VH-VL binders against q8ixk2r445to577. Designs and how they scored, part 324

Target 1, 133 residues: q8ixk2r445to577
Amino acid sequence: FFGMLQNKGLTDYCFDYNPPDENQIVGHQVILYLCHGMGQNQFFEYTSQKEIRYNTHQPEGCIAVEAGMDTLIMHLCEETAPENQKFILQEDGSLFHEQSKKCVQAARKESSDSFVPLLRDCTNSDHQKWFFK

## First folded at step 16 (VH-VL)

Design b18 (framework fv_cosibelimab)
Fold by ESMFold2-Fast, scan of step 16:
Structure b18 (fold): chain C 133 residues (1-133), chain A 120 residues (1-120), chain B 112 residues (1-112)
Amino acid sequence: as target 1 above (133 residues)
Amino acid sequence: EVQLVQSGAEVKKPGSSVKVSCKASGGTFSRWAISWVRQAPGQGLEWMGVIIPLFGTANYAQKFQGRVTITADESTSTAYMELSSLRSEDTAVYYCAKSRYYGRSAFDYWGQGTLVTVSS
Amino acid sequence: NFMLTQPHSVSESPGKTVTISCTRSSGSIAYHYVQWYQQRPGSAPTTVIYEDNQRPSGVPDRFSGSIDSSSNSASLTISGLKTEDEADYYCQSYDSSNLHWVFGGGTKLTVL
């Protein structure tokens, strides 16, 4: 699957990656931003290795979660996906992060009106349901 | 250093078409969003459309839909804007402009502008 | 479709402060970033404020941007006015319904 990864509950928002330095794609938090429908920084690929790849840069980035953290950050992709970069996209639209046993949820950023994807205990909330558009 | 260099001024007759080029250098052309903006004499800025070269995806302002076509050639790092069925009110300076992320980022670099005059 | 409305012209004396407003006719001004561009005669526009309130390198700190959700407006404020600030100023914001950028009508700043 590939395209813009959109939230069912927060309906106008897509996965978005906008690092401060366009030549450095590693170490910054993945955000949610209004879907623009043009691909670019909102275009992601879900791979057979359960990666969520950011394909607009070379080398390609892969979304990861650091141990003990709940934020999604960009790492470099590896030949064999490490466990912290694996997400199971389920039939109901849930994105299950295998290493932490948690689900990706659209959430308000701390002390802000902006939105980010965060790991949370899995529920049946529409804010935990995602689809490629 | 990022630069956008546009083709030179053109004089066209009503009913004809014009194709303006915008050559990019100093960065990763394919990953940018390239917009076209026009400005009639003494008037404001008017957004015409955009292309994302990497994806070949283009989108156009409603007013120009059916008359404007924006394309990109990644091998030459050049974007093009073609406007057809020209009228005298299409006389304007046409700018290309780069943004980092479509729908969010400012137009951080602009071409120098191309004057298109439509006269009979 | 929405419009961004700016005053057609503003004027102020050197050393004083001027504020240019940009009002969005429908949809929230706060949900989409506002950019501000300066255009001097014979030149392409340049960015003076991006993403509501950020300044590009090389833009003096006399330039600032703000958002007021209650009036559905963005503002560009220029303090310590200099004659070189004379220019047309344009706000810009995004139309997510049509996936389009929209410019305000522009404001001519005269420093007398």
Scores: ipSAE 0.577, ipTM 0.870, lowest interface PAE 1.9, mean pLDDT 91

Design b19 (framework fv_cosibelimab)
Fold by ESMFold2-Fast, scan of step 16:
Structure b19 (fold): chain C 133 residues (1-133), chain A 120 residues (1-120), chain B 112 residues (1-112)
Amino acid sequence: as target 1 above (133 residues)
Amino acid sequence: EVQLVQSGAEVKKPGSSVKVSCKASGGTFSRWAISWVRQAPGQGLEWMGVIIPLFGTVNYAQKFQGRVTITADESTSTAYMELSSLRSEDTAVYYCAKSRYYGRSAFDYWGQGTLVTVSS
Amino acid sequence: NFMLTQPHSVSESPGKTVTISCTRSSGSIAYHYVQWYQQRPGSAPTTVIYEDNQRPSGVPDRFSGSIDSSSNSASLTISGLKTEDEADYYCQSYDSSNKHWVFGGGTKLTVL
């Protein structure tokens, strides 16, 4: 699967990566932003290694969640995907982070009208359902 | 240093087409959003459309649908805007402008503008 | 579709403060970034404010931007007016429904 990774509950929002320096893609949080349908910073690929890959940059980035954290951070992709970069995209659209046993949820960022994907306990909420457009 | 350099002024007949170029240097052209904006004499800025070269994705303002085509050549770091079925009302300065993230970032670098005059 | 409405012209004396408004006709002004561009005669526009209230390097701190949700408007404020501030000023914001940028009609600033 590849394309814009859109939320079922927050229907106008897509995974989005907007690091401060366009030449440095590592270490910043993945956000949610209004879907524009143009690819660019909203284009992701779900791979056979269960990675969510960011193809816009070379080298390619892979979304990870560090131990004890709930934010999705961009890391460099590795030849063999480490556990913190593996997400199971389930038939119901849930995105399950196996290492933490939590699901990716669209959530409001504190002190703002902005949204971010965060790890939360798994529920059947549409805010935890994702699909590629 | 980012720079956008546009092709020179054009004089065209009604019913013809014009193709303006915008050559980028000093950065990662393929990953930018390149917009085209026009300004008729004494008038305001009017957004025409955008291309993201890496993806070949385009979006056009409704007013120009069917007449405008925006393309990009990554090998030469050049964006193009072609406007067909020209009318005298299309007389304007045409600008290309770069933004970092489409739908969010400001137009931080602009080309110098290309005057297109449409007259009989 | 929405419109961004600006006053056609504003004028003020050197050293004074001027404010240019940009009102969004539908949808919240606060949910999409507003940019401000300055255009002097014969020149391409340049950015004076981006993302509501940020200043690019080289733009003096006399320029500031703000958002007022109650009036659904953005404002560009220029203090300590100088003659070189004479220009046309354009606001810009995003139409998420059509995935398009929209410019305001422009404001001619005269400093006399």
Scores: ipSAE 0.669, ipTM 0.895, lowest interface PAE 1.3, mean pLDDT 92

Design b2 (framework fv_cosibelimab)
Fold by ESMFold2-Fast, scan of step 16:
Formats: C-alpha cells, structure tokens, sequence
Structure b2 (fold): chain C 133 residues (1-133), chain A 120 residues (1-120), chain B 112 residues (1-112)
C-alpha cells in the first residue's frame, strides 16, 4: 500500500511531514494536515517489513516511536526495521504499534489548534482508522 | 541559494501556443511544488497551476483547464508551462514560483517573469 | 469557489501605520494559511508574510500579519512606514475543495 494516509474520523486530514528545512529528514514530529492529493510530503508507503516509509526524500525516512513516548518521529530507515518502526495495518484500518501495544490516533496537539498522530490505547474510534488514498 | 531563471520574452500570433521554461538551481527541485502565475499589464496576480516534479502530478485552475499544460524535466531541473489557443487577452508576464509544501507553504522564490505578447 | 477581497488602494504618511485587509467571501479564512506578497513595479513578487503571521528572514518587524475570524479576514499591518514600502500587496490563500491557490485583487500602497 502507498499513497496519502488519510484518517476516517478526521476526514480531511492526512499524514504529513513538514520539517522547517525540507532537506532535513530526521528528528521532527509527523503531523496531520489537510490532504492536498498531490503526493509530495503526504506520500507514504506501508512495506512488507511493517514500516511506514517517507519515500519523497533520499535517503528514505521511517516513522518511529521512541520508548515511553506517544509521538511519531521521523527516523532514517535501517537495513532491518527496528521494533519501534513497526506498525500493523489491520483490516479495519487501525495502525497497531507492536512494541507499545497501542494504536495510532488522530489527536489535537497540546497547546495548539493543530493535529498530530499519537499512540493511544486501542479503541474502535474512527480517529484510529486509517486508509491509503 | 535557490534561483529560478525563466526563458526570454515571446511574441506570438493568435491561435498559436507558447511554452515558457523555468530552470531551478540551489535545492531539491524534484521535491518542490512549482506554480505558474500570470499578470496582465496593470492587473493582479492569477494562479494558473502547479506541478510536483517528483510525482509528475499537475493541477490546473479551472479557467485554464484544457489550454494549459505544466510539465517538468527532473534531469535538467526545469519546469515548463505551455498555453495553447492564444488570444490577445493572454498578453501577460508569466511567473514560475517555488513552494516547499503544496497547500500550505508560501511562494518563497519566484522567477524573474517572462513577457508573452499576443499580437494580431 | 471563493474570492479574496482587498481595498484597491491605501495611502499614509511616512512613519505612520497602515493596515491592508483581505476578506474571504465563503469558507473560513482561519482554516487555511494566508500569505502576503509585495510587488514593486517591474519586479517579481516577494514574500513579506507567510503562514498567517510569520516573517521571512530579511523582512523588518514593522511588517506583521493577523487573522480575524469574526470578520473572516486576514490583515497585513505595516508600521513606521517608509517610502520603500510603496508597492502592490497581494494576499493569497488555499481552496481545499479545488486544490487551488487564490490571490486577492491587490492593494496599491502609496507613502507620501
């Protein structure tokens, strides 16, 4: 699967990677932003290694969650995917982060009116349902 | 530093086509969004369309749909805007402009502009 | 479809403050970023404000941007006016339904 990763509950929003320097791929939080449908910084690939890859940049980025954290951060992809970069995309659209046993949820960023994907306890909420468009 | 350099002025006859180029340097051309904007003499700015070179995806303002084609050549870091079926009202300065993230980012760098004159 | 409406012209004396409005005819001004561009005669536009209220490097802090949801408008404010501020100013925002950028009609600023 590849394309724009859109949220079922927050219907107009897609996974988005918008670091201040478009050439600096590492260390910034993945956000949710209005889907533009043009690919670019909203284009992601779900791989057979259970990675969510940011293919627009070279070298490619891989979404990761650091131990004890709930935010999705862009890391460089590794030759073998570490556990913190593995997500199970389930048939119901949930993204299950195996290492933490939590699901990716569309959420409002603390102290702002912007949205971000965060790890939360798994529920049947549409805010935890994702699909490629 | 980023630079956008456009092709020179053109004088065209009604009914013909014009193809303006925009050569980029100083950054990662393929990952940018390159828009085309025109300005008729003494008038305001009018957005025509955009291309994301890496994806080859283009989108056009409704007014120009069917007459405008925007393309990109990643090997030369050059974007092109072709406008067909020219009329005198198409006389304008045509600009290319770069933005980081489509739908969000400002046009942070602009080409110098290309004057296209359509004369009968 | 929406329009962004700006006053055709504004004028003010050097050292004073001027505000240029940009009103969105339908849909919320606050849902999409507003950019502001300055264009001097014979030149390409340059960005003076991006993403509602941010200044590019090299733009003086005399330039500021704001959003007013109650009037459905964005504003560009220029304080301490200088003669070099004379230019046409354009606002720009995004139409998410069409995936298109929209420019305002432009405002001619005269400093006398």
Amino acid sequence: as target 1 above (133 residues)
Amino acid sequence: EVQLVQSGAEVKKPGSSVKVSCKASGGTFSRWAISWVRQAPGQGLEWMGVIIPLFGTANYAQKFQGRVTITADESTSTAYMELSSLRSEDTAVYYCAKSKYYGRSAFDYWGQGTLVTVSS
Amino acid sequence: NFMLTQPHSVSESPGKTVTISCTRSSGSIAYHYVQWYQQRPGSAPTTVIYEDNQRPSGVPDRFSGSIDSSSNSASLTISGLKTEDEADYYCQSYDSSRKHWVFGGGTKLTVL
Scores: ipSAE 0.679, ipTM 0.897, lowest interface PAE 1.5, mean pLDDT 92

Design b20 (framework fv_cosibelimab)
Fold by ESMFold2-Fast, scan of step 16:
Structure b20 (fold): chain C 133 residues (1-133), chain A 120 residues (1-120), chain B 112 residues (1-112)
Amino acid sequence: as target 1 above (133 residues)
Amino acid sequence: EVQLVQSGAEVKKPGSSVKVSCKASGGTFSRWAISWVRQAPGQGLEWMGVIIPLFGEANYAQKFQGRVTITADESTSTAYMELSSLRSEDTAVYYCAKSRYYGRSAFDYWGQGTLVTVSS
Amino acid sequence: NFMLTQPHSVSESPGKTVTISCTRSSGSIAYHYVQWYQQRPGSAPTTVIYEDNQRPSGVPDRFSGSIDSSSNSASLTISGLKTEDEADYYCQSYDSSNKHWVFGGGTKLTVL
């Protein structure tokens, strides 16, 4: 699967990666932003190794969650995908982070009106359901 | 440093088409969003459409859908805007402009503009 | 589809402050970034404010941007007005429904 990764509950929002330096693509938080439908910084690939890849840059970035954290951060993809970079896209649209046993949820960033994907306890909420567009 | 250089002025007859080029340098052309904006004499800025070269996907303002085609050649870092079925009302300066992220970023670099005159 | 409405012209004396408004006809001005461009005769536009209130390198701090949700408007304010500030100014914002950019009609600033 590849395309814009859109939220079922927060229907106008997509995974979005907007690092401040176009030559340095790792180390920043993945956000949610209004879907523009043009690929670019909202284009992601879900791989057979259960990675969510950002392949607009070379080398490719892979979404990861550090132990004890709930934010999705861009890391460099590795030849052998580490556990913190593996997400299970389930039939109901849930995106399950195996290492933490939590689900990716569209959430309002604390102290702001912006939105980000965060790890939360798994529920049947549409804010935890994602699809490629 | 980013630079956008456009092709030279054109004079066209009604009913013909025009293709303006915009050559980019100084950055990662394929990953940018390249918009086309026109300005008729004494009038304001009018957005025509955009392309993201890496994806080849273009999107157009409603007014120009069916008449405008925006393309890109990654090997030469050049974007093109072709406008067909020209009318005298299409007389304008046509600009290409770069933005970093479509739908969010400002147009941080502009081409110098290309005057297209449509006359019989 | 929405329109961004600007006054056609504004004028003020050197050293004074001017404010140019940009009003959005539908949808919230606050949910989408507003950019401001300056265009001198014979030249391509240049950015003076991006993402509501940010200044590019080289733009003096006399230029500032703001958003007023109650009037559904963005404003460009130029203090300490100089003759070189004479230009046309355009606001721009995004139409997320159509995935399109929209420009305001432009404001001619005269410094007298």
Scores: ipSAE 0.626, ipTM 0.884, lowest interface PAE 1.7, mean pLDDT 91

Design b21 (framework fv_cosibelimab)
Fold by ESMFold2-Fast, scan of step 16:
Structure b21 (fold): chain C 133 residues (1-133), chain A 120 residues (1-120), chain B 112 residues (1-112)
Amino acid sequence: as target 1 above (133 residues)
Amino acid sequence: EVQLVQSGAEVKKPGSSVKVSCKASGGTFSRWAISWVRQAPGQGLEWMGVIIPLFGTANYAQKFQGRVTITADESTSTAYMELSSLRSEDTAVYYCAKSRYYGRSAFDYWGQGTLVTVSS
Amino acid sequence: NFMLTQPHSVSESPGKTVTISCTRSSGTIAYHYVQWYQQRPGSAPTTVIYEDNQRPSGVPDRFSGSIDSSSNSASLTISGLKTEDEADYYCQSYDSSNKHWVFGGGTKLTVL
């Protein structure tokens, strides 16, 4: 699957990566922003290795969550995907992070009116359901 | 440093078409959003459309749908805007402008503008 | 579709403060970033404020931006007016429904 990764519950919002330096893409948080439908910084690829790749940049970035954390951070893709970069996209749209046993949820960023994808306990909420557009 | 350099002024007859170029230098042309904006004499700015060169896909303002075509050539870092079925009301300065992230970022660099005159 | 409405012109003396409004006709102004562009005669526009209230390098502290949800408007404030501030000013915001940019009608600032 590839395309803009859109939330079912927060229907106007897509995965979005807006690093401050376009030549340095690692280490920043993945956010949610209004879907523009043009690809660019909202274009992601879900791979057979269970990675979510930001493949419109070279070198390619892979979304990761560090142990004990709940935020999605862009890391460099590795030859063998580490456990913290593996997400299971279920048929119902749930995005399950294998290492933490949690699901990606569209959530309000702490202390702001911005939205971000965060790891939360898995529920049947539409805010935990994603699809490629 | 980023620069956008546009082609020179054009004088066209009604019913013809015009194709304006915008050559980018510096930075990562393919990853930008390149918009086209026009300004009729003494009037305000009017957004016409956008292209993201990496994807080659474009989106157009409703007013120009069917008359405007925006394309990009990544090998020459050049965007093009073609406007067909020209009328005298299309007389304007046409600008290309770069934004980093479509739908969010400001137009941080602009071309110098191309005057297109449609007469008689 | 929505419109961004600006006053057609504003005038003020050197050293004074001027505020230019940009009112959104439908939808919440705060839902999308607002940019402000300055266009001097014979020149292409340049950015003076981006993402509601941020200033590009080289833009003086005299320029500031704000959002007022109660009036559904954005404002550009220029303090300590100088003659070189005389220009047309345009606000811009995004239409997520149509995935289009929208410009305000522009405001001519005269400094006399």
Scores: ipSAE 0.679, ipTM 0.895, lowest interface PAE 1.5, mean pLDDT 92

Design b22 (framework fv_cosibelimab)
Fold by ESMFold2-Fast, scan of step 16:
Structure b22 (fold): chain C 133 residues (1-133), chain A 120 residues (1-120), chain B 112 residues (1-112)
Amino acid sequence: as target 1 above (133 residues)
Amino acid sequence: EVQLVQSGAEVKKPGSSVKVSCKASGGTFSRWAISWVRQAPGQGLEWMGVIIPLFGTANYAQKFQGRVTITADESTSTAYMELSSLRSEDTAVYYCAKVRYYGRSAFDYWGQGTLVTVSS
Amino acid sequence: NFMLTQPHSVSESPGKTVTISCTRSSGSIAYHYVQWYQQRPGSAPTTVIYEDNQRPSGVPDRFSGSIDSSSNSASLTISGLKTEDEADYYCQSYDSSNKHWVFGGGTKLTVL
């Protein structure tokens, strides 16, 4: 699967990567932003190794769970994907992080009007359902 | 650092086509979004379309679909806007502009503009 | 499909404050970020406000942006007005349904 990774509950929002320096791929939080439909910074690939790759940059970035946190950040992809970079896209659209037993949920960032993907206890909420467009 | 340099002014006859170039330097051209915006004399800004060179993805304002084609050559870091079936109403300054993140970011760098005059 | 409507012209004396509105005809103004561009005669536009209320480096703090959801409009406010502020000002926002950028009609600011 590849394309824009869109939320079923927060229907107009897609995974988005917008680092302040467009030439630096590592270390910033992955956000949700209004889907523009043109790929670029909203284009991701779900791989057979259960990675979510950011293909707009070379070398490619891989979405990772931030150590000790519920946030998703961008790291460089590794030859062997570590567990914090593996997500199971389930048939119901859930994006399950097996290491933590949690699901990726669209959520409002505290003290902000912006949205981010966060790890939360798995529920049947549409805010935890994702699809590639 | 970032520079967008456009081709020179052109005078065209009605019914012909024009192709304007926009050469980028000082950054990672392929990963940008490059939009084209025109401005008729004494009038406002009108968005025409966009290309994201890395993906070859282009989209156009409804008014220009069928007449405009936007392309990019990554090897030369150059975007092109071709407008066909020219009319006198197409007389305008045509700008290329860089967008860092499409759908969100401001148009942060603009070319100097290319005057296209359509007359018989 | 929406329009962004601006007043055609605004004028004010040096040292005063002006506000230029940008009203969205359908859908929420807050749905996408609003940018503001300044265009002086003979020049390409430059950004004075991005993402509703942010200033680029080099733009003085007398320029500010705001969103008013109740009137479905964005506003550009310029305080301490100077003669060099005389220019055309354009608002801009994104139409996600058509994947298009939309510009307002522009406002000519005269400082007299």
Scores: ipSAE 0.598, ipTM 0.864, lowest interface PAE 1.6, mean pLDDT 91

Design b23 (framework fv_cosibelimab)
Fold by ESMFold2-Fast, scan of step 16:
Order: C-alpha cells, then sequence, then structure tokens
Structure b23 (fold): chain C 133 residues (1-133), chain A 120 residues (1-120), chain B 112 residues (1-112)
C-alpha cells in the first residue's frame, strides 16, 4: 500500500513529514497536517516488512519510535527492519506498534492547536484508525 | 543557491496557445511544489495551479480548469505552463514560484516573470 | 471558496507605523498559515512574512505579522516606515477544501 495515510477520526489530516532541511531526513518528528492529495511530504509506503517508508528521499526514511517515547520520528531504513520500525496495519484500520503493544493515535500536541501521531493504549477510537488514500 | 529562470516574452494571437518554461537549479527540484501565478497589467496576483514533479501530480484553479496544463521534466529540472485558447485578457506577466511543502509553506523563490501579450 | 480582502491603498509618512489588514470571508484565518509578499514595480514578489509571523533572513524586524481571530484577519505591520517600503503587499492563505492557494487583492503602500 502506498499513498497518503489519513486519519478516520481527524478526517482532514494525514501523516506529514516536514523537516527544516529537506536534505536531512533523519531525526525529526512526524506530524499530522491537512491532506493535500498531491503526494510529496505526505506520501508513504506500507511494506510487507511492516515498515512505513518515506519514499520521497534517497536513501529512504522509515518511521520509528525511540525507546521510552510515544512520538514517531524519521530514521534511515535498514535492510532488515528493526523492531522499533515495525507497525501492523490491522483489519479495523488500527496501526499497532508491536514492540510497545500500543496503537498510533491522532492527538493534539501539548499547548498547541497542531496535531501529531502518538503511541497510546489501543482503543476502538476513530482517532486510532488509519487508511491509505 | 536556488534559482528559477523563465523563458522570454511572447506575443501570441487570440485562439493560440503559449507554453512558458521555468528552469530550476540549486536544489531538489523533483520534491518541490512549483506553482504558477499570473498578474495582468495593474492587477493583483492570481494563482493558476501547481505541480509536484516527482509525482507528476497537478492541481488547477477552477477559473483555469480545461485551459491550463502544468507539466515537469525532471531530467532538465524544468516546469512548464501551457495556456490554450488565448484571449486578450490573458495578457499578463506569468511567474513560477517554488514552495517546499504544498499547502503550508510560503513561495520562497520566484522566477523573474514572463510577459505574454495576446493581440491580433 | 473564500476571499482575502485587503484595503486597496494605505499611505503614511516616513518614520511612522502602518498596518495592512487581510480579512478572510469564511473559515477561520487562524486555521491556515498566512504569508505576506512585497512587490516593487517591475519585480517579482518576495516574502516578507511567512507562517503568520516569521521573518525570512534579511527582512528587518520593522516588519511583523499577526493574527486576530475576533476580526478573522491577519495584519502586516511596518514600523519606522522608509521610502524603500513603497510597494504592493499581498497576503496569501490556503484553501484546504479545494487544495488551492488564495491571494488577497493587494495593497499599494505609498510613503510620502
Amino acid sequence: as target 1 above (133 residues)
Amino acid sequence: EVQLVQSGAEVKKPGSSVKVSCKASGGTFSRWAISWVRQAPGQGLEWMGVIIPLFGTANYAQKFQGRVTITADESTSTAYMELSSLRSEDTAVYYCAKSRYYGREAFDYWGQGTLVTVSS
Amino acid sequence: NFMLTQPHSVSESPGKTVTISCTRSSGSIAYHYVQWYQQRPGSAPTTVIYEDNQRPSGVPDRFSGSIDSSSNSASLTISGLKTEDEADYYCQSYDSSNKHWVFGGGTKLTVL
């Protein structure tokens, strides 16, 4: 699957990667932003190895969760995906991070009107349901 | 350093078409959003459309749907705007402009503009 | 669809402060970033404010941007006005429904 990864609950918002330096793809937080439908920084690939890849750059970026954190950040993809880069897209649309046993949820960033994907305990909330568009 | 260099001025007859080029240098052309904006003499800025070269995705302002086509050639880092069925009111300076992330970021670099005059 | 409305012209003396408004006809001005562009005669526009209130390198701190949710407008404020500030100023914001950029009608600033 590839395309814009859109939230069912926060219906206008997509996974978005907007680092300050577009030639440095590593180390910044993945955000949610208004879906524009044009690809670019909102285009991701879900792979058979359970990675969420950012294909716009070479070498490719892979979404990861740092130990003890609940934020999604961009790392370089590896030939063998490490466990912190594996997400299971389930039949109900939930995006399950197997290593932490948590689900990706659309959430408001602290003290802001901006939104980010965060790891949270799994629920049946539409804010935890995602689909490729 | 980023530069956008546009093709030279054109004089066209009503009913013809014009194709303006915008050559990019100094960055990652394929991953940018390249917009086209026009300005009729003494008038304001009017957004026409955009292309993301890497994806070949384009979107157009409603007013120009069916008359404008925006394309990109990644091998030459050049974006093109073709406007068909030209009328006298299409006389304007046409600009290309770059943004990093479509829908969010400002147009941080602009081409110098191309004057298109439509006259019989 | 929405419109961004600016005054056609503003004028002020050197050294004074001028404010140019940009009012959004529908939807919240605060929900999408507002940019401001300066255009001198015969030149392409240049950015003076991006993302509501940020200045590009090289733009003096006399230029500032703000959002007022109560009037549903953005403002560009230029203090310590100089003759070289004479230009047309355009606001810009995004229409997420149509996935389009929208420009304001432009404001001619005269410094006299």
Scores: ipSAE 0.635, ipTM 0.883, lowest interface PAE 1.8, mean pLDDT 91

Design b24 (framework fv_cosibelimab)
Fold by ESMFold2-Fast, scan of step 16:
Structure b24 (fold): chain C 133 residues (1-133), chain A 120 residues (1-120), chain B 112 residues (1-112)
Amino acid sequence: as target 1 above (133 residues)
Amino acid sequence: EVQLVQSGAEVKKPGSSVKVSCKASGGTFSRWAISWVRQAPGQGLEWMGVIIPLFGTANYAQKFQGRVTITADESTSTAYMELSSLRSEDTAVYYCAKSRYYGRSAFDYWGQGTLVTVSS
Amino acid sequence: NFMLTQPHSVSESPGKTVTISCTRSSGSIAYHYVQWYQQRPGSAPTTVIYEDNQRPSGVPDRFSGSIDSSSNSASLTISGLKTEDEADYYCQSYDSSNKGWVFGGGTKLTVL
């Protein structure tokens, strides 16, 4: 699976990675932004190792969640995916983060009109359902 | 430093086609969004379309659908805009412009412009 | 789709402040960033404001941008007006339904 990773509940929004320095792609938060449908910074790949890869850049980035945190951060991909980089894409569209036992949810960033993907307790909400376009 | 250099002015007959080039240097051409914008004499800016070279994805303003084709050659870091079925109303300066992230970023670098004159 | 409406012309004396509006006809002005471009005769446009209110390096702090959700408009404000500010100014925002950019009609700024 690859393409723009779009939210079922927040229907116009896609996973988006907009690092401040386009030559330094690690350590920044993954955001949600209006889907443009043209690839670029909204193009992700779901791999057989259960990674969500940002492979439009070299070296390739992999989405991770640090212990105790709820934000999705870009880190370097590893030869063997560490547990904090593994997401199970379920048949209903849920993205289950194995290490934390939580699901990725489209959420409003506090005190703003900006949106980000965050780890939350798993529910049947459309804001926790994702699909590739 | 980023630079966009366009091909020279052209005079065309009605009904013909024109192909304008935009050569990029400095930075990562393939990962940019390259838009084409035109400006008729004494008129405002009009967006025509865009290409993201790495993905080969292009999109066009509704007004130009069926007449405009935007392509890119990553090996030469060059974007092209071809406009067919030319009319006198197509007389304009045509600009290429770079943006970092499509749908979000400003056009931070512009080509110098190419004057296309459509006359008999 | 939508239109961005700007006044055709504005004029003001050197040293004063001028404000140019950019009104969105459909959908919220706040849905997407607004950029502002300055164009002098015979030249390509240059960015004076990006992402609503940010200034590129080299643009003096006399230039500022703002968003007013109540009027569904963006504004470019130029204080301490100088003769070299005389130019055409264009706002720009993104149209998500058509996956493309829309420019305002442009405003000719005359410095008397």
Scores: ipSAE 0.636, ipTM 0.884, lowest interface PAE 1.7, mean pLDDT 92

Design b25 (framework fv_cosibelimab)
Fold by ESMFold2-Fast, scan of step 16:
Structure b25 (fold): chain C 133 residues (1-133), chain A 120 residues (1-120), chain B 112 residues (1-112)
Amino acid sequence: as target 1 above (133 residues)
Amino acid sequence: EVQLVQSGAEVKKPGSSVKVSCKASGGTFSRWAISWVRQAPGQGLEWMGVIIPLFGTANYAQKFQGRVTITADESTSTAYMELSSLRSEDTAVYYCAKSRYYGRSPFDYWGQGTLVTVSS
Amino acid sequence: NFMLTQPHSVSESPGKTVTISCTRSSGSIAYHYVQWYQQRPGSAPTTVIYEDNQRPSGVPDRFSGSIDSSSNSASLTISGLKTEDEADYYCQSYDSSNKHWVFGGGTKLTVL
């Protein structure tokens, strides 16, 4: 699967990578933003190694969650995917982060109307359902 | 530093086509969004369309659908805007403009503009 | 599928403050960022405010932007007005339904 990774519950929003330095692919939080349908900073690939890759950079970026954290950050991809970069895309659209036993949820950032993907306890919420467009 | 340099002024007859170029330097052309905006004499800015060179994806304002084609050549860092079936009302200065991320970022760098005059 | 409406012209004396409004006809002005561009005669536009209220480097702090959800409008405010501020000003925002940028009609600022 590849394309814009869109949320079923927060229907206008896609995974988005918008770091302060456009030439720096590592270390910043993945956000949610209005889907523009043009690829660019909203284009991701789900791989056979269960990675979510950001394919517009050289080297490629891979989404990871650091131990004890709930935010998704951009990391360098490795030849063999480490456990913190593995997400199980289930047939119902859930993205399950096996290392933490949590699911990726579209969540509102406090004190603002902006949105981010966060790890949360798994529920049957549409805010935890994702699909490629 | 980022710079966008456009091709020179053109005079065209009604019914013909014009193709304006926009050469980029000083950054990551392929990863930008390049929009085309026109301005008729004494009138406001009118967005025509956009291309993301790395993806080859383009989108056009409804008013120009079927008449405008925007393309990009990553090897030369050049974007093109072709407008067909020209009318006198198409007389305008045509600008290319760069934005970092489509749908969010401002047009932070603009070309100098290309005057296209459509007359018999 | 919306319009951004600006006043056609505004004028004020040097040293005073002007505010230019940009009203969105449909959908919330707050859902999408608003940019503001300045265009002097014979020149390409330049950005004076981006993402509602941010200033590019080199733009003086006399320029500020704001959003008012109750009137569904964005505003560009220029204080300490100078002769070189005389220009056309355009707001711009995004149409997520059509994946299009939309410009306001423009406001001619005269400094007399």
Scores: ipSAE 0.587, ipTM 0.870, lowest interface PAE 1.9, mean pLDDT 91

